# VHH binders against o26223: the designs that were tried, part 286

Target 1, 191 residues: o26223
Amino acid sequence: MKLLWTSQHIKVTVHIDGKVSKMDVLEAIKTRRSIRKYQDREVPEELIDKILDAAMCGPSAVDERPWHFIVVRNREMLEKIPEVHPYGAMVKDAPVAIIVCCDSSLEKIPGFWVQDCSIASQNILLAAHSLGLGAVWTGVYPLEDRVEGIRRLFSIPEHVIPFSVIPLGYPAENPGTRDLFDPDRIHLEKW
Short names: E, the ipSAE of ESMFold2; O, the ipSAE of OpenDDE; V2, 0.75 times the mean of E and O plus 0.25 times the DockQ between their complexes.

## First folded at step 20 (VHH)

Design Y11 (framework vhh_7nfr_2; at its last look DockQ between E and O 0.50; V2 from the best seeds 0.00; counts 0 for: pae E 10.1 > 2)
Fold by OpenDDE, look of step 20:
Structure Y11 (fold): chain B 191 residues (1-191), chain A 122 residues (1-122)
Amino acid sequence: as target 1 above (191 residues)
Amino acid sequence: QVQLQESGGGLVQPGGSLRLSCAASGFTFSRYDMSWVRQAPGEGREWVSRITYGSKDTWYADSVKGRFTIARDNVKNTLYLLMDSLKSDDTAVYYCAKDAFEPSSPDSFDYWGQGTQVTVSS
């Protein structure tokens, strides 16, 4: 029985009636892809607010919540990001980017901030996808050139560490879905 | 058009040293991370080393750690690979590569040079 992988066209049924169809969380996780091409369309502030709300809902070590977010819409700034972030070329084409940062002064236990900011970044990606947007995680930390570049570009203080740059926009590509399940990576009770 | 031209390869004895250079043109060299990749006869391409655009971070394959040093001169648009303590297993064509979006992927390079032959033999 050849399981015909029916390419379930995720019909993002943009219901005309403005009701963003609620994507199931598992669906969001499984169908999310990195999107690096965007429509020439602005992202409403309401969607960014929802995304940022989601970004702040993740757990953090001892509830330290060390994250800060820079929302970038300025075209000149978006176009400058690739100059200090070589893998952020798509940022110049996005209508908006979110820079996730850690305020080290908020860190209660050293070292967990990377996990905290990763969770926040992933929530941004999932939320964006669930809202019909495309996004991609471009890593800044721990690369010193990128960290310093973004810091300088956005006048980020020394105690704040830029972690990721996430461009967002309405998708202009559909890379499809991937099945990444690997049973060989699952171990029962012991390695 | 992006151009990468490697030089400095040659025949060297085990334990010897070589310095490879890669002249870059056709793009803003100082804005891109760069890598060296090598291909031994009958083998696939192996990532060797990477350097960030500002030279603050460098990475090396385990096989070359402690022996090779990647460097760059952004004024001269040149990438370097200093190879010390060369071994027979280092014999390969060495390519300069412009890094693309995924540093850990073998396909993370968008441009390559023609390569320079390095032969380590007694």
Scores: ipSAE 0.286, ipTM 0.694, lowest interface PAE 1.4, mean pLDDT 90
Fold by ESMFold2, look of step 20:
Structure Y11 (fold): chain B 191 residues (1-191), chain A 122 residues (1-122)
Amino acid sequence: as target 1 above (191 residues)
Amino acid sequence: QVQLQESGGGLVQPGGSLRLSCAASGFTFSRYDMSWVRQAPGEGREWVSRITYGSKDTWYADSVKGRFTIARDNVKNTLYLLMDSLKSDDTAVYYCAKDAFEPSSPDSFDYWGQGTQVTVSS
């Protein structure tokens, strides 16, 4: 049910979904698809907070946690991303994007930050999916043209490496479930 | 309208070299990654090489790695493929392609040139 609250000069509306569900983790993993078409609908700040909380729950090499996140909602900035990221055309159509970055000053073991930021990026995709949002990972690192372009566009300092750009929004497409299991990739006891 | 025109193919002996060119027009060439793709007689298309719009990153199929070099000139809007140590298995029509690896809407298509024939004959 919808409720309106007032305290001093602030009104707060709380919406309760009549179908409260928790998505099973295996279901989330199996049903998540890359979504490149989004509704013209804002994504509430509280959902972005939950997604970033999930991103930071990932493991990292020696607990180095090298990640930083840039949340982009500004329309002009989203529209400029395709100028420096030729395969990020859908980003201009998203209500919000998250840029996953590595701060190299936090790196404790050389070269593991890519794994760390990949884990954070995948957690963003899964969390977005579980919250009814669609997202897609668009690669930045290790492509020097993309890294340089995103760094310039968002004033990212030289010791910080933009890793991925993840546009997200309420989905305007449903690509369906895939069957990707391949038993030939499974090796018992040895190669 | 996007136009891609390949040239520089021909007949060459095994171990020889060729330089392919692709003249591009109808789009801002310097903003797009570009690829070379080839098709041998009776076979499907095989991706050969790719270069980013700023030329900082290149990729090659295992079958051509170490022998072929992709390059581009963003001033002249031209893509190149420098082929060395050519083998009979390299015989194919070679195409340049725009946006070859980005998924797009169901109504979009990859842009291809008309191709240039490369024949490696003993």
Scores: ipSAE 0.005, ipTM 0.341, lowest interface PAE 10.1, mean pLDDT 84
ESMFold2 (binder alone), look of step 20: mean pLDDT 79; pTM 0.792

Design Y12 (framework vhh_7nfr_2; at its last look DockQ between E and O 0.01; V2 from the best seeds 0.00; counts 0 for: pae E 17.4 > 2, placed apart)
Fold by OpenDDE, look of step 20:
Structure Y12 (fold): chain B 191 residues (1-191), chain A 122 residues (1-122)
Amino acid sequence: as target 1 above (191 residues)
Amino acid sequence: QVQLQESGGGLVQPGGSLRLSCAASGFTFSRYDMSWVRQAPGEGREWVSRITYGRKDTWYADSVKGRFTIARDNVKNTLYLLMDSLKSDDTAVYYCAKDAFEPSSPDSFDYWGQGTQVTVSS
């Protein structure tokens, strides 16, 4: 019995009229996967702008919005990122990467910036997916070697902390969807 | 070709100490995180410790935390595991493992050594 892996081709029906069919939010969340293979295709600036707009729409502690974003398209820089960032090998193959950073001078309450930047990073992933792009979250913070590596590579000031590197591109893989719902992780009223 | 060769294993009494070494070749050692993994008889492989390429970050399994110290010499292309206060439960084959840049799992390694036997027995 040959298990026909029915590659459910998520037909991203690129409707001819250039209107990227917008995924609803639940669809985007449920169907998003880490994408580590990319087409040899440039990502339009318009899409990056939309992604960055989404990245800035998340909540932050006391509305501190400590995030900064470095958009990296330079091929040489993309190729250097893996040298200082383990598990970031795919960055060299992406047409663009976004580095999410925290400006510590913007923090109003210490320590919440990790949550804030996480929200921003997740919004980048969701937005990218909804726009027909693939992305993956590669963690930089809290690993000091990675933080320092990225800092040096991009001349990031000491008061600014690189948090994540997110390569983006048109997907060259389809890992499928996963059902990750686990009722055993849900507790009613008490543990 | 990537090569990892462990050494320093042996028989030691409980409470004793050992120093494991792993000689690495065939890749730019200083660019990769490295780990120690062990496998006890009849058990699966257990991650023990990890060190980043720049030696600034280290992690330990709870079972070895406070007793083991991971280190590396990037000039000598050598990974170390200092094992103090050894227990019978530490008896295992210890493997040096190279981290993959594209992990398929949290414990994804692309290369392993042959391992060195550590036996803790009175």
Scores: ipSAE 0.031, ipTM 0.502, lowest interface PAE 2.8, mean pLDDT 89
Fold by ESMFold2, look of step 20:
Structure Y12 (fold): chain B 191 residues (1-191), chain A 122 residues (1-122)
Amino acid sequence: as target 1 above (191 residues)
Amino acid sequence: QVQLQESGGGLVQPGGSLRLSCAASGFTFSRYDMSWVRQAPGEGREWVSRITYGRKDTWYADSVKGRFTIARDNVKNTLYLLMDSLKSDDTAVYYCAKDAFEPSSPDSFDYWGQGTQVTVSS
């Protein structure tokens, strides 16, 4: 990626590497959509590493960083997830899924791990989108039957809490952009 | 592809008024802050005004406060600058810019229009 300045006051990004693009963070947030249909195409390990790096950049309560991630590529395991997660049917069709977990032994302030893991999960979605991938957050916690089902399926120890399952892949759908801004939800100074 | 097209400039007498327009396309205009910047001959770029996408909060450089008004029409994807009480110091090429999240300096904006000339002559 190469930045050039001209006399017309234009900042131009020139791509030297076909994989690198500069997406404005606000545009990424506004254009990210849940993607539930994926191409039959592998996701390179390098992209998963970049996504998990982004996940770990999130803030956490008192820097506790309680998160662990399970990367699932095995087809048999991916196909079993819908058996314990009724709204995770698309996971069986994804080339890879990431399970976001909390290790409760890393908590420094009890209970804030939910916020911490939510931040990591959203960063996964945004990073995937910026890399040309599609993803969707499927909820596990706080639904106890889903938590126990995923824990059993992936041999997750009792002190570790599966929070979300995020299937990822190159998108096979384009649901478009939505305008969801609602100024009535904004309160100045007080409610 | 982001496209910004300014218009409405021209020659005006001191104390006069002009309305600048910026037609925007290639992005969801209603979801981005927008700014006006200007560049006088032989000078660097000067930030003039900014308007938020959804709350219509506005900010102005000290040099134009009370004389200029920024506005936007999110249905028409158009940004405006209403300029009153124009002075010779306002002579410049005026650009609209799609706002970058940080920093707010003119160098942080990635996209600029072609500009429209405003000349205030005695």
Scores: ipSAE 0.000, ipTM 0.142, lowest interface PAE 17.4, mean pLDDT 83
ESMFold2 (binder alone), look of step 20: mean pLDDT 79; pTM 0.800

Design Y13 (framework vhh_7nfr_2; at its last look DockQ between E and O 0.01; V2 from the best seeds 0.00; counts 0 for: pae E 20.3 > 2, placed apart)
Fold by OpenDDE, look of step 20:
Structure Y13 (fold): chain B 191 residues (1-191), chain A 122 residues (1-122)
Amino acid sequence: as target 1 above (191 residues)
Amino acid sequence: QVQLQESGGGLVQPGGSLRLSCAASGFTFSRYDMSWVRQAPGEGREWVSRITYGGRDTWYADSVKGRFTIARDNVKNTLYLLMDSLKSDDTAVYYCAKDAFEPSSPDSFDYWGQGTQVTVSS
C-alpha cells in the first residue's frame, strides 16, 4: 500500500482579522521555517509572554527547569549580538530576541541541561510560528567564543550558560514548507 | 574592499612541515570565523579547517586531524595553518576563506584569497 502522501497544500489562511487562528500542533511543527527577515513592526509584549510561557512548558530532566530567558528589545544590544555571533546577522533586524540560558545551579543531574534548553528553544520557535511570528534558532552553546561573547554583552554570571539566541518578528519572507519525511530513517524494532 | 592574501606555500618532502599565513584586510577580522579550504588538481574544493572569531574553537577535516593546526592573530589580522606530517595527498592550492555572516551553511564563505600552492613530493 503506497501511502500516497497527498501534499495537502496547508493554505495558511492568514485571516487578516485580529483573531489569531489557532494553529494545531502538528501544523505548527510541519510548517515552521526559520525566518531571518522581519517586518519593521514591533512584537507585542503579550505575544512574547505567550512564547515564554510555552518555552517553560517543556519537560526537563527530573523537572530541573534550568532555563532562564533574556528578552532583548534594545536596538543597540540587538546590533551588537552579530559581533559575537557570526550566524546571528539577522538579529540586528529583528524587533526582539530571546536568549535562552541555563542556570547550572539548578541542575539536578549534570548534562541534561542541553536537552532542556533545546526543548525550550524549540517551543519558542513553535509558539512564535503559531502566533504568526517568524523566528530562527541561532546556536550559541557549545561554541566558547559565542558563549563568552554573549556572556559579556549581557553580563551573564559564570554559572549561567547562554545556549541560544532566537530573534523574532513578523515575517518578511515566506520560504515555503518542506517535506522532510524520510522513511529510510525509520527502523522497526531494530536497526 | 575585503582582501585575503595567502602565503607560505611551497614544495616540501613527505613528512615535512609548512606554515601558511593569510593576511586579511578590508573588514573587522576579529569578528569573523575563518577557514582554510584546499583544492587538489582535478578535485573540488575541500574544507580543511575552521576557527572561530576569537580562536577558542577549531575544527578540522578528518583528513588533516592531528596534523594541521589552525590559529589566528587578531591583532595582526592574520590566519595561520600549521601543517605537519605532510603527505602527497595534501598537495593542493590552499585558500583562506572568510566565513559569511550568512546562516545558510557552515560552508558559506563570502571571500577567498588567491590561494597558495602546497606541493608535497619526494
Scores: ipSAE 0.474, ipTM 0.791, lowest interface PAE 1.0, mean pLDDT 91
Fold by ESMFold2, look of step 20:
Structure Y13 (fold): chain B 191 residues (1-191), chain A 122 residues (1-122)
Amino acid sequence: as target 1 above (191 residues)
Amino acid sequence: QVQLQESGGGLVQPGGSLRLSCAASGFTFSRYDMSWVRQAPGEGREWVSRITYGGRDTWYADSVKGRFTIARDNVKNTLYLLMDSLKSDDTAVYYCAKDAFEPSSPDSFDYWGQGTQVTVSS
């Protein structure tokens, strides 16, 4: 996370020239699928930087921006996540995972951090997809045992709340696209 | 099971330098963030510095920023604190700590070493 971690007077840019297709935003939203199988292939740091830049572009309640991100590449740590997250088994097979967290000291409107971190998490999924990666959102909050398990595993302070774990990598599956539009969910003027 | 052994303390004049070491055993050192914490006579414990398990990110208390450097060697299971430009206010027992970031929380300091005394005399 070179762009994220560097000071303002030091700029380090790493390019991956010509390898990523540009996608229309509606296409990205409609074709993104949860990907749980990954190639044995490293994800370049430059792509993670782009994904986290996109995550931080999301709106937040009164611009509170309560989010923090932990990038996990260490194999032993990835392998321990399923011990505290029973539906996160695919994380051990991912080359990298991103943990989305809330710093509760940054809240300006109580309780809206859940929406804020959900927006950041969805932006991670869309940005990964647009860069040729596959990802899946695995839920941590509000399940207390998952929250505490992840907090302990990654040394997360008590005032910081782990929200989601998002494993990602080059996809090794193609579940196809779906047409989920349901006109019965649309109400005009009132319920 | 968890054992932390600090060393490298001693008596030094103001402006001097010391390097502290912390030998770790009884756990997988490379999986955990590590911190240095100090305790001056009659004071509570003060967090000094933290390093991530891989060594990429470091943090320092304002009182030591620019003078102290934290480092780790995951092959030798050893944590280091290089202290430069020492002042009398740095006199304390220094401890290394596993999984610690906020020293005022007992849960953030599950394990402590025996400590090593650093004395900066005027």
Scores: ipSAE 0.000, ipTM 0.097, lowest interface PAE 20.3, mean pLDDT 83
ESMFold2 (binder alone), look of step 20: mean pLDDT 80; pTM 0.813

Design Y14 (framework vhh_7nfr_2; at its last look DockQ between E and O 0.54; V2 from the best seeds 0.00; counts 0 for: pae E 12.7 > 2)
Fold by ESMFold2, look of step 20:
Structure Y14 (fold): chain B 191 residues (1-191), chain A 122 residues (1-122)
Amino acid sequence: as target 1 above (191 residues)
Amino acid sequence: QVQLQESGGGLVQPGGSLRLSCAASGFTFSRYDMSWVRQAPGEGREWVSRITYGGYDTWYADSVKGRFTIARDNVKNTLYLLMDSLKSDDTAVYYCAKDAFEPSSPDSFDYWGQGTQVTVSS
């Protein structure tokens, strides 16, 4: 098999038992949209495993890796999330949701866990998109009512902080792409 | 059934103060974010303020920041709007609204009260 490179593409790997394709990273970043409508279709465990592997590849402050993840597939639990997370209504319609949490006992540098969990959350969104899934980040932290609501619903210990709830599934909508580049936000050398 | 009953409106002079109340029944009040929305004569509804179901987080429209305070009492099932430094632009009917799970416009609220009139004299 000959290797072909173009100026706009990168080479993808091919596995012995079949083809594994990965979306170009810049394409994934530019085309990912928040998806709030999902097909009535299960998401295989292997895709969730790949997404969580990607989530844990993010950098963290002094490599503290403070994140934990709760995978929610149970219909009853998914339907209860909007009762304690009022802006997460689409979660009840998703086949699965991932709750990103911080275990504060793993912090090595106080106060950077928000950045760490934000990186993990964004990686979940990008990985889901690259696998043909749609997802949306619904905010929990820093809203105290949402934090306590999710903590109680999922029996999350006091030292663990729920950060985000990310419903995901095969998309049932296509919002299209956006051009959000704004050169006025770019400052060279100084503000 | 959901019922929201606003009260506490009235006539005030510019610079005056009012406290609006909204008595809630027919739902578990402490489980829902609540908002105040107002409608001036001849205009659409304008979102004013929002408070989370536990009362810890609040938001305000730019037009009322620093002058209005939203609060709630989950024991009495009552939402409040403390209005200070009132001005003529605040003249409107004020509605208490039970927030929807996905509020993106005034039309996304599940239920509205009947409203209470606030009139700033001049």
Scores: ipSAE 0.000, ipTM 0.244, lowest interface PAE 12.7, mean pLDDT 84
Fold by OpenDDE, look of step 20:
Structure Y14 (fold): chain B 191 residues (1-191), chain A 122 residues (1-122)
Amino acid sequence: as target 1 above (191 residues)
Amino acid sequence: QVQLQESGGGLVQPGGSLRLSCAASGFTFSRYDMSWVRQAPGEGREWVSRITYGGYDTWYADSVKGRFTIARDNVKNTLYLLMDSLKSDDTAVYYCAKDAFEPSSPDSFDYWGQGTQVTVSS
């Protein structure tokens, strides 16, 4: 049975009535792409709040919830981020970016914060996509130049570790969807 | 125009040491990761080492780990490769390469030097 993956053009029907049609979770996961081009359009605070709410809904080790979020809208700061994060060039073009950080003082068990912040970061991406926004995960940790660059730029305390920078905006590109399913990566019961 | 000029290559005995330099110009050197890449005769280009723009993080190919040290001087716009315990298999043209921070580029580098010959022979 050839599963004809009909490339259903998910017409993000922006319903005129301001009700962002909610994607189901599987759709959001399957259709999410990194978006690095953004419209010259502001992102409403309400959407950022929803995204941050989603970011904080993920699990964390022993429920430590070590994450903090810096919401950056200042143009000067957005333009400075690429100076300390070379792979974050698109941040200067985004109307907003979220910096995900770990407060090490909140860790109950050392080392799981990377997973915790990764989950938070992924939830940001999925939530953004489900809300009709584009985003991309630009890694900060574990590269020390990036960590220290972002730290200095935003005056982040030493016990707080910047983890990721995620620019967000209305998409100005459509990279399409891709199928990344690889049955060769699935092992039953044993390797 | 971006320019990368390698120097410091030569003939050395096995177990010897060399220091390669790469003089960079035509771009803000301190804003870019830099790499060394080498090409042995009849072989493809092999990535050797990378250093971040600020010099805090470094990576090495397994073949050179523990023997080579990448460094940079952002004031002098110079990239270095310290090569210790050289082996015959290290014989290659060594290139300085500027990292391309374009996510869509299949190539990790957008500019290369002319290379400097390193020959390790008894």
Scores: ipSAE 0.385, ipTM 0.750, lowest interface PAE 1.4, mean pLDDT 90
ESMFold2 (binder alone), look of step 20: mean pLDDT 80; pTM 0.808

Design Y15 (framework vhh_7nfr_2; at its last look DockQ between E and O 0.01; V2 from the best seeds 0.00; counts 0 for: pae E 18.6 > 2, placed apart)
Fold by OpenDDE, look of step 20:
Structure Y15 (fold): chain B 191 residues (1-191), chain A 122 residues (1-122)
Amino acid sequence: as target 1 above (191 residues)
Amino acid sequence: QVQLQESGGGLVQPGGSLRLSCAASGFTFSRYDMSWVRQAPGEGREWVSRITYGGKSTWYADSVKGRFTIARDNVKNTLYLLMDSLKSDDTAVYYCAKDAFEPSSPDSFDYWGQGTQVTVSS
């Protein structure tokens, strides 16, 4: 029985008029999945710009906005990332990756930068999804070996902390949607 | 072919110490995080400890924290577990496990050794 992988083409209904139908924010959140397989297709710079714009729109502690982004398209560099990031194997197959970093010199309140960079990383994932791309959050911080590996690979200054590596591309898989709602995690007024 | 071979298990009294070793071959050992997992009789597999590929970060289950130490020698392609202050509850088969590239779950391992028996008894 040949399991016909019916390539359910996520019909990104590219309406003829080139207008990427804007995905509803709740739809984007609910339907987003980690994508680790990508088409052999380049991601336009315009889409990366939109994703980065979204990444910078999130809140941060006291508006410190400590994030920096490294956009990686170089194939050799993409192929090297898995050498220092064991869970980043899919990065070598992506046409582009974004490395989210924290500039510690921009931190106003200690310790909130992790939240700030997390928000930025999540916005990247949501934006990518809404634009018809697939992405996955590969954690770098707080694993010291990964942090140091990425730092060395990209010559990141000591005061800048690599936080996440997010490969992006047109999805070559459809993992489906998940229902993650758990009413047992909701407490009214009291625990 | 990936091979993991555990050794160093045995019978020890409560409060005693053991050192487990795992010899790895068939893959670039220094590129992968490694874990120890144990299975007690009649119980499921329990994650014990993890170490990053470079050995700079380590994690422990609460049940072994402060007593066990995970280490690795990337030159020798060997993973270690130093077990101190052993308890009866530590009795299990201990497995060396290679972390999978696709962390679908924290407990996703690609390869396992055959395990080594650790018995803590008076």
Scores: ipSAE 0.056, ipTM 0.563, lowest interface PAE 2.7, mean pLDDT 89
Fold by ESMFold2, look of step 20:
Structure Y15 (fold): chain B 191 residues (1-191), chain A 122 residues (1-122)
Amino acid sequence: as target 1 above (191 residues)
Amino acid sequence: QVQLQESGGGLVQPGGSLRLSCAASGFTFSRYDMSWVRQAPGEGREWVSRITYGGKSTWYADSVKGRFTIARDNVKNTLYLLMDSLKSDDTAVYYCAKDAFEPSSPDSFDYWGQGTQVTVSS
């Protein structure tokens, strides 16, 4: 980690070995925001690898691990996603997107793959945030037109179900943090 | 632009207490997590404590856990460090730091103040 501090006109970068502040997991969860504007800056393959490693750490129903991931960097392909996903316009502006898919041949019990792929998708968002990237989950499943459009666009076989498209990149916006704790949502012992 | 002004340091006996303050200006204080960092003579800077933007979560380095308390007042734009049971190893310059949301340098502190000296004499 690098400490950045300044007088008002100068950035100073300082590295503190072994004593660097690290992001707490609760902090990461609370400060992650959907990011829809990205810098014109490539995301290194190493960071994508770390994000996908984190995605695969999620629990799954009976350990079925039904997920597959398509990493999309090709500009032409990214620009085509909004044609089949009307509310995915920001994807064309991202340097990279990850498509979270379910391979139904790995499914051990019906219907739980949705929870499994949701967990993997959220882990992608958190890992990206922890690495200084911004991301947003755009929904594909269960909307039939989006599922088939994405399947066709990326040559996804019939037994594989595209679940979500997650564009990501270095953020070009800062929507701020939120305090979302709501005690009225907590019920002790009963409803 | 961003300014952080620390105060409340001084000379204290072992076992004593101090309260540090950090007045913040030039940014929306209530939107950012804040930290305390210290630097002992001849050593690198050591992270001490962190508090979330709303003040609901706090973290501490093992060296100060149970003795130090971080707090914030988002109305007064002020960060605090309540230091109890001070010992000689706590002697350092203490800095208030704004945590970064910086795309080019993730996991870095963007700004910190000039520091306030805490001296614990045996």
Scores: ipSAE 0.000, ipTM 0.106, lowest interface PAE 18.6, mean pLDDT 82
ESMFold2 (binder alone), look of step 20: mean pLDDT 80; pTM 0.807

